# VH-VL binders against Probable Rho-GTPase-activating protein 6 (rga6), part 29

Target 1, 235 residues: Probable Rho-GTPase-activating protein 6 (rga6), of Schizosaccharomyces pombe (o43027r312to546)
Amino acid sequence: TNLCKFTFPTPECAPPSLLLPHIFAQCVHFLSLNALHVPGIFRISGSGPVIKAITEYFYSPPHFWLDETSEIFKRIGFPSYIDIAAVLKRYIMLLPGGLFTHKDILNLLVPLYVDSSRVKVPIDIRNEMAALCFSQIDSYVRFSILCSLLALLHQIATRTQELENGMENTKDSTLMKPEALGIIFGPLLLGNSSTDLSKSCPSGNVNDLMRFETEKARVEAKIVEGLIIHWPEVL
Key: E = the ipSAE of ESMFold2; O = the ipSAE of OpenDDE; V2 = 0.75 times the mean of E and O plus 0.25 times the DockQ between their complexes.

## First folded at step 17 (VH-VL; framework fv_gevokizumab)

Design a3 (from x1 with heavy chain V102T, light chain Y32W; at its last look DockQ between E and O 0.51; V2 from the best seeds 0.00; counts 0 for: pae E 6.0 > 2)
Fold by OpenDDE, look of step 17:
Structure a3 (fold): chain C 235 residues (1-235), chain A 123 residues (1-123), chain B 107 residues (1-107)
Amino acid sequence: as target 1 above (235 residues)
Amino acid sequence: QVQLQESGPGLVKPSQTLSLTCSFSGFSLSTSGVGVGWIRQPSGKGLEWLALIYWDDDKRYNPSLKSRLTISKDTSKNQVSLKITSVTAADTAVYFCAHSLTYWDYTGDFDYWGQGTLVTVSS
Amino acid sequence: DIQMTQSTSSLSASVGDRVTITCRASQSISSWLSWYQQKPGKAVKLLIYAASSLQSGVPSRFSGSGSGTDYTLTISSLQQEDFATYFCQQYDSWPLTFGQGTKLEIK
């Protein structure tokens, strides 16, 4: 897959020179500029055919760019931002090995974000520690993907907060708060499909395994939630 | 089946030490992830968490009562004990012990409860 | 400490009714919330954990939802045996804290 140099639209949220797959870069770009306020983004399922078409488009050279003149749009119409978000999410989901390749990365992050009473560290130190965890990512492409994603999610979260602050009396549950984003992206970023759950669960009981998975997902969600909230300081 | 049973003195005088014992079966406190906690409920009031002890002897206390609480375990006897020093009328409550199972991190929900034991602090 | 508030201390309903009980945390608890059922003379029963996960053996008419600070326990069709007091509990942060309870009474 061909890579492109990517500059995140909000420089303070990402390193200046990222290397991203074209499909991912385009998704991040479009979403960052147009979809920060879209209710249910990443929760609402996109159109399967549209997602497939866009994916195939980017995997068919020389296609590396999408705009209003792209031929694909004549065929499938203009995708919704929900569709683009779905493409991005799917890309992450299917990324071999995930974004965090180090086996201990979760163990390093859990004390930082899950139980603050357990490990009491100042916020600045926590952010530095998180940054150190990120430094363990040996692939610059993966690092770039992670940074750009978290930047985007941070922007979405920030916009959500702004909208909520403007709405004194109405909590819109359709807005993507950091917690909601964490629930979605926690398992995607930190989940390990190769983990033998039977070994990880103390009892080995099927019911307990299910509960374990649930709690694991929640832990992952909380970590990503924390990262989203504090991303500029972690960077 | 997981079962827990609380035992206590029923009546304690003010300023004395309340000793409670939780006897349990159906699980072992040597099992990784297992915890046993104490919760109390004054009459007509809500539940108050007191303490939690884990398989690895990690202990958590309610900060408001920490100075008066001591939780301990005897794994061989399947028992967890709670001591509350310098009791007052405010400590009159039904005391529950409960099983907790931790998976990824130290958590504190309770999936099995004892029936509770009433403790009255009175002169 | 995180304060858990169940604004409704008592609720009257009839068998077959859809019942909703709410719990609010003083700060976000990231779905680390459990719901309990308490009946006189019986052991407290865990119904829901992690805000929306049904405990094993609990009837499917019970469900939990919510995020952030606001959570809801729903009984889709109230049964006679469901008349009890219900408590929420957060386990996001120490110390563990419970709501004050909502007593569900027969109308």
Scores: ipSAE 0.196, ipTM 0.715, lowest interface PAE 2.2, mean pLDDT 89
Fold by ESMFold2, look of step 17:
Structure a3 (fold): chain C 235 residues (1-235), chain A 123 residues (1-123), chain B 107 residues (1-107)
Amino acid sequence: as target 1 above (235 residues)
Amino acid sequence: QVQLQESGPGLVKPSQTLSLTCSFSGFSLSTSGVGVGWIRQPSGKGLEWLALIYWDDDKRYNPSLKSRLTISKDTSKNQVSLKITSVTAADTAVYFCAHSLTYWDYTGDFDYWGQGTLVTVSS
Amino acid sequence: DIQMTQSTSSLSASVGDRVTITCRASQSISSWLSWYQQKPGKAVKLLIYAASSLQSGVPSRFSGSGSGTDYTLTISSLQQEDFATYFCQQYDSWPLTFGQGTKLEIK
């Protein structure tokens, strides 16, 4: 099959024995070990032909290991870190039905990460509520994708902080902070969730729906930013 | 058609309590996500947020004035009231009420405003 | 408290000009920012919400941009009715705070 057992290289960042598509696991493994410092990772577009060549293996057993000695890469060149990151994004984008299938997931996460002042619960209860939301994912493969991705994004954010602490001028930095990663991954991870419009005052106007969807996207970004920052605490 | 109208005393003496009422139409404060806020503007100066009350009676106050502010609502009359105790000349301003709608239970902006009412604190 | 700074208190411009008004937050507000228009004797009008999204009924010559701490309101071709005072407001954190305003005047 195209699934494999996966253990994230930093064991404290994810549960052991995850179940991932082989190409997804290879990309996460490679980036986690080699690419935590790459400017613009996930933001910058990669090479279309190289990305296409790798994505042909999303749903079939791989014919290669992701390293320079593989025959496919002798012909087409070895993918850049940017190419490998783009492959991960594309896999999630093409996932049938999205990553979350629960219609209320966004409504459950908003109070925890966006405006907790309206839901006054202790922080340890908020962490337990987030963990409960993830335990309701109906597929171990989808759960594994989420855990491995957030572990990787957390490592990138942590490495960015370490590198910027050593910089004279962090304003020149193109390294990926949690805010930037949240903007990229917010709609990707949460954008397919169903909505409960009972809290909204809909008038049926298209302009009201556009404001609703615009604010939804920004809320999604903020949630994912918070998850990246606090991932070990949720786990 | 959302409309808000402020009413107040016009002139208030120092140390007294300033009472303001916002009367509105075109929305209900019983509707989930809806709030009404108060903002003031001293002559020739910027805007200062004072307070906000939500449909579920959750209330937020500007910390710089919190001890002096009381916001309340009467949903059946479509009214929101603001009281400011122990007023001084610094409280002289135009006072606005404004509608806010929160789709996702977070802080918000003000999409519809009243025309404002001038309140002068003078002995 | 998040301080909102509009560095220019007054601008002079002519009808047809492209005008840019800036607003800076004392910390990142993650695009939770709105722009308002105020004219004497009129209710304050919301123009832009979420930094870049145009409010219903606002002419398309108005646009917003920016991220993090730095935000701008742009009027692409100034009209006679656009001479007014413009305020930014953040709604990322309590308390809600406004910029000091930028008055747009006829040159």
Scores: ipSAE 0.110, ipTM 0.648, lowest interface PAE 6.0, mean pLDDT 82
ESMFold2 (binder alone), look of step 17: mean pLDDT 91; pTM 0.937

Design a4 (from x1 with heavy chain Y112S; at its last look DockQ between E and O 0.54; V2 from the best seeds 0.00; counts 0 for: pae E 3.5 > 2)
Fold by OpenDDE, look of step 17:
Structure a4 (fold): chain C 235 residues (1-235), chain A 123 residues (1-123), chain B 107 residues (1-107)
Amino acid sequence: as target 1 above (235 residues)
Amino acid sequence: QVQLQESGPGLVKPSQTLSLTCSFSGFSLSTSGVGVGWIRQPSGKGLEWLALIYWDDDKRYNPSLKSRLTISKDTSKNQVSLKITSVTAADTAVYFCAHSLVYWDYTGDFDSWGQGTLVTVSS
Amino acid sequence: DIQMTQSTSSLSASVGDRVTITCRASQSISSYLSWYQQKPGKAVKLLIYAASSLQSGVPSRFSGSGSGTDYTLTISSLQQEDFATYFCQQYDSWPLTFGQGTKLEIK
């Protein structure tokens, strides 16, 4: 995998120096600068052929960046920002082992962001604990991906909030609020396909297992939602 | 099949202690992830959650009533009990017990309910 | 405490109608929302959990949607047996709280 040094456009939202795959860096860059207000970003499906073409482009050296002169645009036209977002999402989805490789990371994060009343911590302590969890990531590339992603998501969430604040009593459901982003990225970041959920299911029946999975996804969503909202303080 | 049945005194005098019992079948409160909660409904009003007890004897109470509520379980008898002290007319309601499962966290919805038992507080 | 508000206390509809019941939370509850059906003399029935997941055994004409603070229960085609009171409940935070209920009556 070809890596590049990456500086997030908003320095306060990410470490000064990140190492990212070119495809991911480019996606983050484009989205951060141009797509923060795009309704349905990461929710609306992109064009399959476009996603494929862009992916193949970056996996075919010496293609390391996209610009207006890139040959790919002559072939497939200019991708939408939704397409770029889809490329980014797909990359994360296909990343082996996910971003959180530690098996217990979910267990560590749940008490921080889910109100179980079992563990109550102040928000500042929560943020520190979350940061500590992130420090367990042993791959700087994965760490970079996670940081850049959460930075981007935080920006999107912030923009959404700003837009909503400017809207007189009109809720635009197409805007990507932290909750919506959490729903999308929760399972992507925290999901573990190797986890035998049957052991955690109280009844062990199929219906309860299904519900367990659903609720797990909700928990993951809530955690990521929290991380998105408080990302600058976690960093 | 999960079944729950509430039992109570029907009538309680003010300032006395209301004791309720939930008898259940189709599940065990020794099973990890199982919880039993109490919910009440005054006539013509909405539902109010009172308390929840888990298989591990962890307990949750409505803060507004916590000082007056005591929930307990007898796993061997498949029973959960709720006591409400110093009752007033405001405690007149239909009381329900309900089954809850913990899905990863302390989620608190109820997938099975009893029929409820009416308790009237009157002098 | 999170307050759950069902703006409509009663709703009249006819068999076959599409019915929508709304529930609003005082703060975001992250889709930790369930819908219940209550009929006189019968046990309360769980219909929807996690805002949009259909409980086992519940007819597919029931559906839930929403996010953040606003949630909706929809009955696509109202049946005679659907006339009842419907409650939303959040389980995002303690204490658990319910909406005041929406009574669905026959028109």
Scores: ipSAE 0.221, ipTM 0.727, lowest interface PAE 2.1, mean pLDDT 89
Fold by ESMFold2, look of step 17:
Structure a4 (fold): chain C 235 residues (1-235), chain A 123 residues (1-123), chain B 107 residues (1-107)
Amino acid sequence: as target 1 above (235 residues)
Amino acid sequence: QVQLQESGPGLVKPSQTLSLTCSFSGFSLSTSGVGVGWIRQPSGKGLEWLALIYWDDDKRYNPSLKSRLTISKDTSKNQVSLKITSVTAADTAVYFCAHSLVYWDYTGDFDSWGQGTLVTVSS
Amino acid sequence: DIQMTQSTSSLSASVGDRVTITCRASQSISSYLSWYQQKPGKAVKLLIYAASSLQSGVPSRFSGSGSGTDYTLTISSLQQEDFATYFCQQYDSWPLTFGQGTKLEIK
C-alpha cells in the first residue's frame, strides 16, 4: 500500500501533515470539496463494479489522481459521490485489525460520551481526556485515517445543519445528521473492541449476554455521534 | 429466577413519611451492574419512575420528587428501601420495585417487577 | 426531561386483529426504548427493549420498530391474553420516563 502526505482541505478540522493511504486521501479530499450536501451519503449503496474497479486500481501502482482524465474512468465512467463514499467505507471495513488496536477502547470512551455522568464533566476536560485516549493509537496511519474521517463527517454534519435550518420539515430530509452517521460508523470504527462481559452478566445468563451485545451497537453509534459533533474541540 | 416483593404500610396519614421495602431473591445487589428501582402508579394513571439504586451505591432520583425521596440498600438482607417524606393525597398509588441491569450506561429499563403494593394517603 | 407520548389512550380490537400502538419522544432517544405490558393482578412484563429486540419468553407476535422520535409496538395476531395496558419507556437519559399507556380492550 502507498502512503501520501495529506492536509485536510479545511485546516482547522484536522492536524496538518497526516499520512494516509493514497486511495483514502483521494476520496476524503474529493468528498470534502464536493459532497457535503449529498442526501444519503454513506447510507446509499454505490455501484459494486465501480467500487471494485476503484479499489483495485488505487491499491496497485502506479497511482493516479481521482479526476476525469484517468484512463480507468474513460472505461467505466467517473464515479458518483455515493460510489466514492462507499469506497471510503469499504476501506475502513477491510482494514486489518480495525482502526483501533486498544482492546478496551469502549470502556475508556463510554464515561466520556455515553455514561450519564458525562453531563457533569466540563467539556474542556472531556475533550482533553478523549484526545489522550486517541494518543494511544499505535499507528500514525490509523490516527490519520481517524482524524481525516472525523473531519469529513463533522463537515457533513455541519453542512446538514446549515441546510436544514432553511427547511420547513426536517423529518423529510435525507441529509445525514450526526445521529445517522453515528449509526453507520459506530460499529465500523468501534466494533472490533472487546470488553469483559462477565462483569455485566452476574448469572452468566445467555439472555443477558445477548442483550449486552445488542446494546453495544447503540453505544458505539452514540460515541461516534458525539465525536462527530465535538470533533474540532477534541482536536 | 428473579423475584421481587414490595411491602409497605397500606395506609398513611398526610404529612407523615412513607416507608417501603423491596425484598428480592435470585440476584445480589453486590453484583456489578445490578440495580433496583421504584416506580409508582396512581389509580387510573400512568407509571412514574421514582428512584434507582445500583450495586456501587450510585443513586438516581426523579427530580420532580427529589427533595422528598431517600433510597437505600441492605445488600446482606437482599433489601432496598424507599422513603417519601411529607406525603399528600397525590402520593396515593401502587408502588412497584423492579430489577435493572447496566449494559453500557447507568440509564436502563426494568426487566423484572414486583406485584406492587397499594399505599393510600388519607386522614 | 424527555416526554413520551402515547396519543391513543384506549383501543378496541378483536382476537386475530393486527394492532399497532405508537409512542413519540420529545427528542431523539436513539432506540433506547422499551415496551411493557401491564395486566391487573399481574407483574408488569418487559416485552421489547432497544426499540425492536424481543425479550426472552415473549411471543413472536410482538414486534417493535421505529427510530429517532417515533416508535411502534405491533401485535400481529391479537390473542385473548394480550388485552392489557401497554407502556413505552425511554432509557436514553435521566430522568427515566414512561408514556401514558394504551389500553387494549376487547371489542
Scores: ipSAE 0.327, ipTM 0.714, lowest interface PAE 3.5, mean pLDDT 83
ESMFold2 (binder alone), look of step 17: mean pLDDT 91; pTM 0.935

Design a5 (from a1 with light chain S34A; at its last look DockQ between E and O 0.01; V2 from the best seeds 0.00; counts 0 for: pae O 8.3 > 2, placed apart)
Fold by ESMFold2, look of step 17:
Structure a5 (fold): chain C 235 residues (1-235), chain A 123 residues (1-123), chain B 107 residues (1-107)
Amino acid sequence: as target 1 above (235 residues)
Amino acid sequence: QVQLQESGPGLVKPSQTLSLTCSFSGFSLSTSGVGVGWIRQPSGKGLEWLALIYWDDDKRYNPSLKSRLTISKDTSKNQVSLKITSVTAADTAVYFCAHSLVYWDYTGDFDYWGQGTLVTVSS
Amino acid sequence: DIQMTQSTSSLSASVGDRVTITCRASQSISSWLAWYQQKPGKAVKLLIYAASSLQSGVPSRFSGSGSGTDYTLTISSLQQEDFATYFCQQYDSWPLTFGQGTKLEIK
């Protein structure tokens, strides 16, 4: 396993002394410094050959070069920011067992971030309870992946807001807001969670099952959207 | 086939209590995830959500009317009731009951509605 | 409370027209939005849930789009039976709230 000690480039956005897989650290570091403004980041597909080249180059590096990441990417084929984002998404998608192994994680998070939930949690304790949920992640590497990802996504969302404040017409904006990032990352972070009987489809017919799965994805997206928005408060 | 039907007094005097009943078929309030809500519409006006009751007897009320509203159910009769106290002419409306399913511990929308029943508040 | 605004109260159109009805929320509702059709003397009908998902049994000429605070219902080729009043409804936060309605009339 090629792990490295990692400090997020903006130290106030993440806990210090994270432990990340080297390829994940390189991608997060590079994107945080260079790509907060990129239209369609994480939404647009990358080039398969370039993604493979990035993955192969960083799989077993001889030593750690975070400060050299920009020059290294130039050497391996001039990847776009979209290509580098795709490597990061692919890493999360292929993570064995996902980030959260606790079977009830959705039951814990729904009351915190879904305002129309029947179990309403006061805003003033939401962030403390979210932090408690993350303390239940039993792998420091998985915890580090979550923290660095949310830090990056929060920075992208903040930069998007800054840029759109200067736009005359935001209707055609392709910049990534928390809602859009939540749609992409909801299933990646939460999609392997266990099904609660209270969220099951009581009718059992095919149309209701399809809607139940659609609503699961929306709940996952809403939770991640909320985490992105409120990330500094959860720290 | 899901069906709901409202019944009510038609005419109610000011200051009295309005009592409405929703009778339904094709589903049961004993089933986990099921809810029934009440929505009203004054003549030629928009829709106003009033209340919602769930299979486990959990209840939600529109806070603008909460002190005047009481929702209840009789699962064995397939009925939900709504009471509105101290009615005025402003409570004249068509009253609908509607079915909802809880998705991931919340209610989103109302997928089946009754035909509505007109209630007029007048002397 | 989240206020839902339908800026057009009445819209005239002919059979075959493409019609767009808009709805704006007073804050982001993250696509937690439904569209309803109401005809006089008839039960209200759910058309669209989750901003863009078509309810079973609803004709495919109906579609929904939008995100954040701005949402639209589109009828791609208006039919005679589509003349009705259309309401949006948010389910992001309590209390549940509806738009004022847009009446689609025969031109």
Scores: ipSAE 0.305, ipTM 0.712, lowest interface PAE 4.0, mean pLDDT 83
Fold by OpenDDE, look of step 17:
Structure a5 (fold): chain C 235 residues (1-235), chain A 123 residues (1-123), chain B 107 residues (1-107)
Amino acid sequence: as target 1 above (235 residues)
Amino acid sequence: QVQLQESGPGLVKPSQTLSLTCSFSGFSLSTSGVGVGWIRQPSGKGLEWLALIYWDDDKRYNPSLKSRLTISKDTSKNQVSLKITSVTAADTAVYFCAHSLVYWDYTGDFDYWGQGTLVTVSS
Amino acid sequence: DIQMTQSTSSLSASVGDRVTITCRASQSISSWLAWYQQKPGKAVKLLIYAASSLQSGVPSRFSGSGSGTDYTLTISSLQQEDFATYFCQQYDSWPLTFGQGTKLEIK
């Protein structure tokens, strides 16, 4: 099997018993320990050949673990953390059916994180409702992937905040704030939760479709931003 | 607070069946992800895993001893039992029961242990 | 079965010393390793899980490291109460297996 047990390095950010694909587990592990402060992580494109090589390596049993003695490093050298981040992102992007398999998940999350101006939901209730949405995930593996990812993103966001607090006058735009992470991972996590585009754009107008897609992406980004910020309370 | 306590006969004759009981508190074996295992330690030797029982009544045994081991649970009494048949001098050891939070593949570490009970196999 | 080897059966040290205990697996166990402390008359105590994660309530002077087949338990500054026997355990594959133990004695 390509699955392994996983314990997130920060226990308060994830359930103790996770089951992850080896490639994903390794990426999360390396990034959590070493790359929380890396500027432009998940924004900067990695090396295509390196990403390919790492991916192929993990899909070729019995190669399920990366360490200093791994044969792949003899061939391609040591990958950068940007490359590892790119591998993780690519894995999520190519995951069949996405992480949220329930078609109504987006509709359930929108009023919690986007329409807060219309319905004031207390933060604690919002977090509980979000958790309830997560309970709709039928696959333990997908649940594990989602939890570990949000834990990682929360850590990155937290580290970014800490760094900014220490910097009196210079906001480093290269640091990955929750908003930036939301923009990247919003569509990746929620994009397949198909609001039937056909229902939302009955006109078939290309312009309307573009507007709809843009708004959808915005909404998805905002939701994931909120989840990243409040993840320990949602868990 | 999680607590476990082993109980046994202290002395067993060769070829007889050894029966052990683990009584525990502070957790329930009906809780998902919870397991209770038995580990033994011969005098001056290392630890040997024997068996593990889970909340869903699934069981794992050490393959080297599987034919002689039976693990069971009584959730209502917060007890786990282990039976070892056809005992020999090689079964003389301190026997521990321990709590485990298991992973999805049902493996795990042991985060809480009992004090252990000595069992001697002798004629 | 995965064999766990603690090559050092006994180690002598003094209070305040930095102590390192090693454990080797016969094959890679992917960091699924736990460290335990055993004292006479007391319950075995979990110290480290997942090779490097500190169990709740365990002093920060304990740490774990390693990958693949080689793992290390480190006590940064040895205290009087740390004299005990230490065991490693793998839970990567069935059956679960333990090291033979390393007894830490006072010099």
Scores: ipSAE 0.014, ipTM 0.543, lowest interface PAE 8.3, mean pLDDT 88
ESMFold2 (binder alone), look of step 17: mean pLDDT 92; pTM 0.942

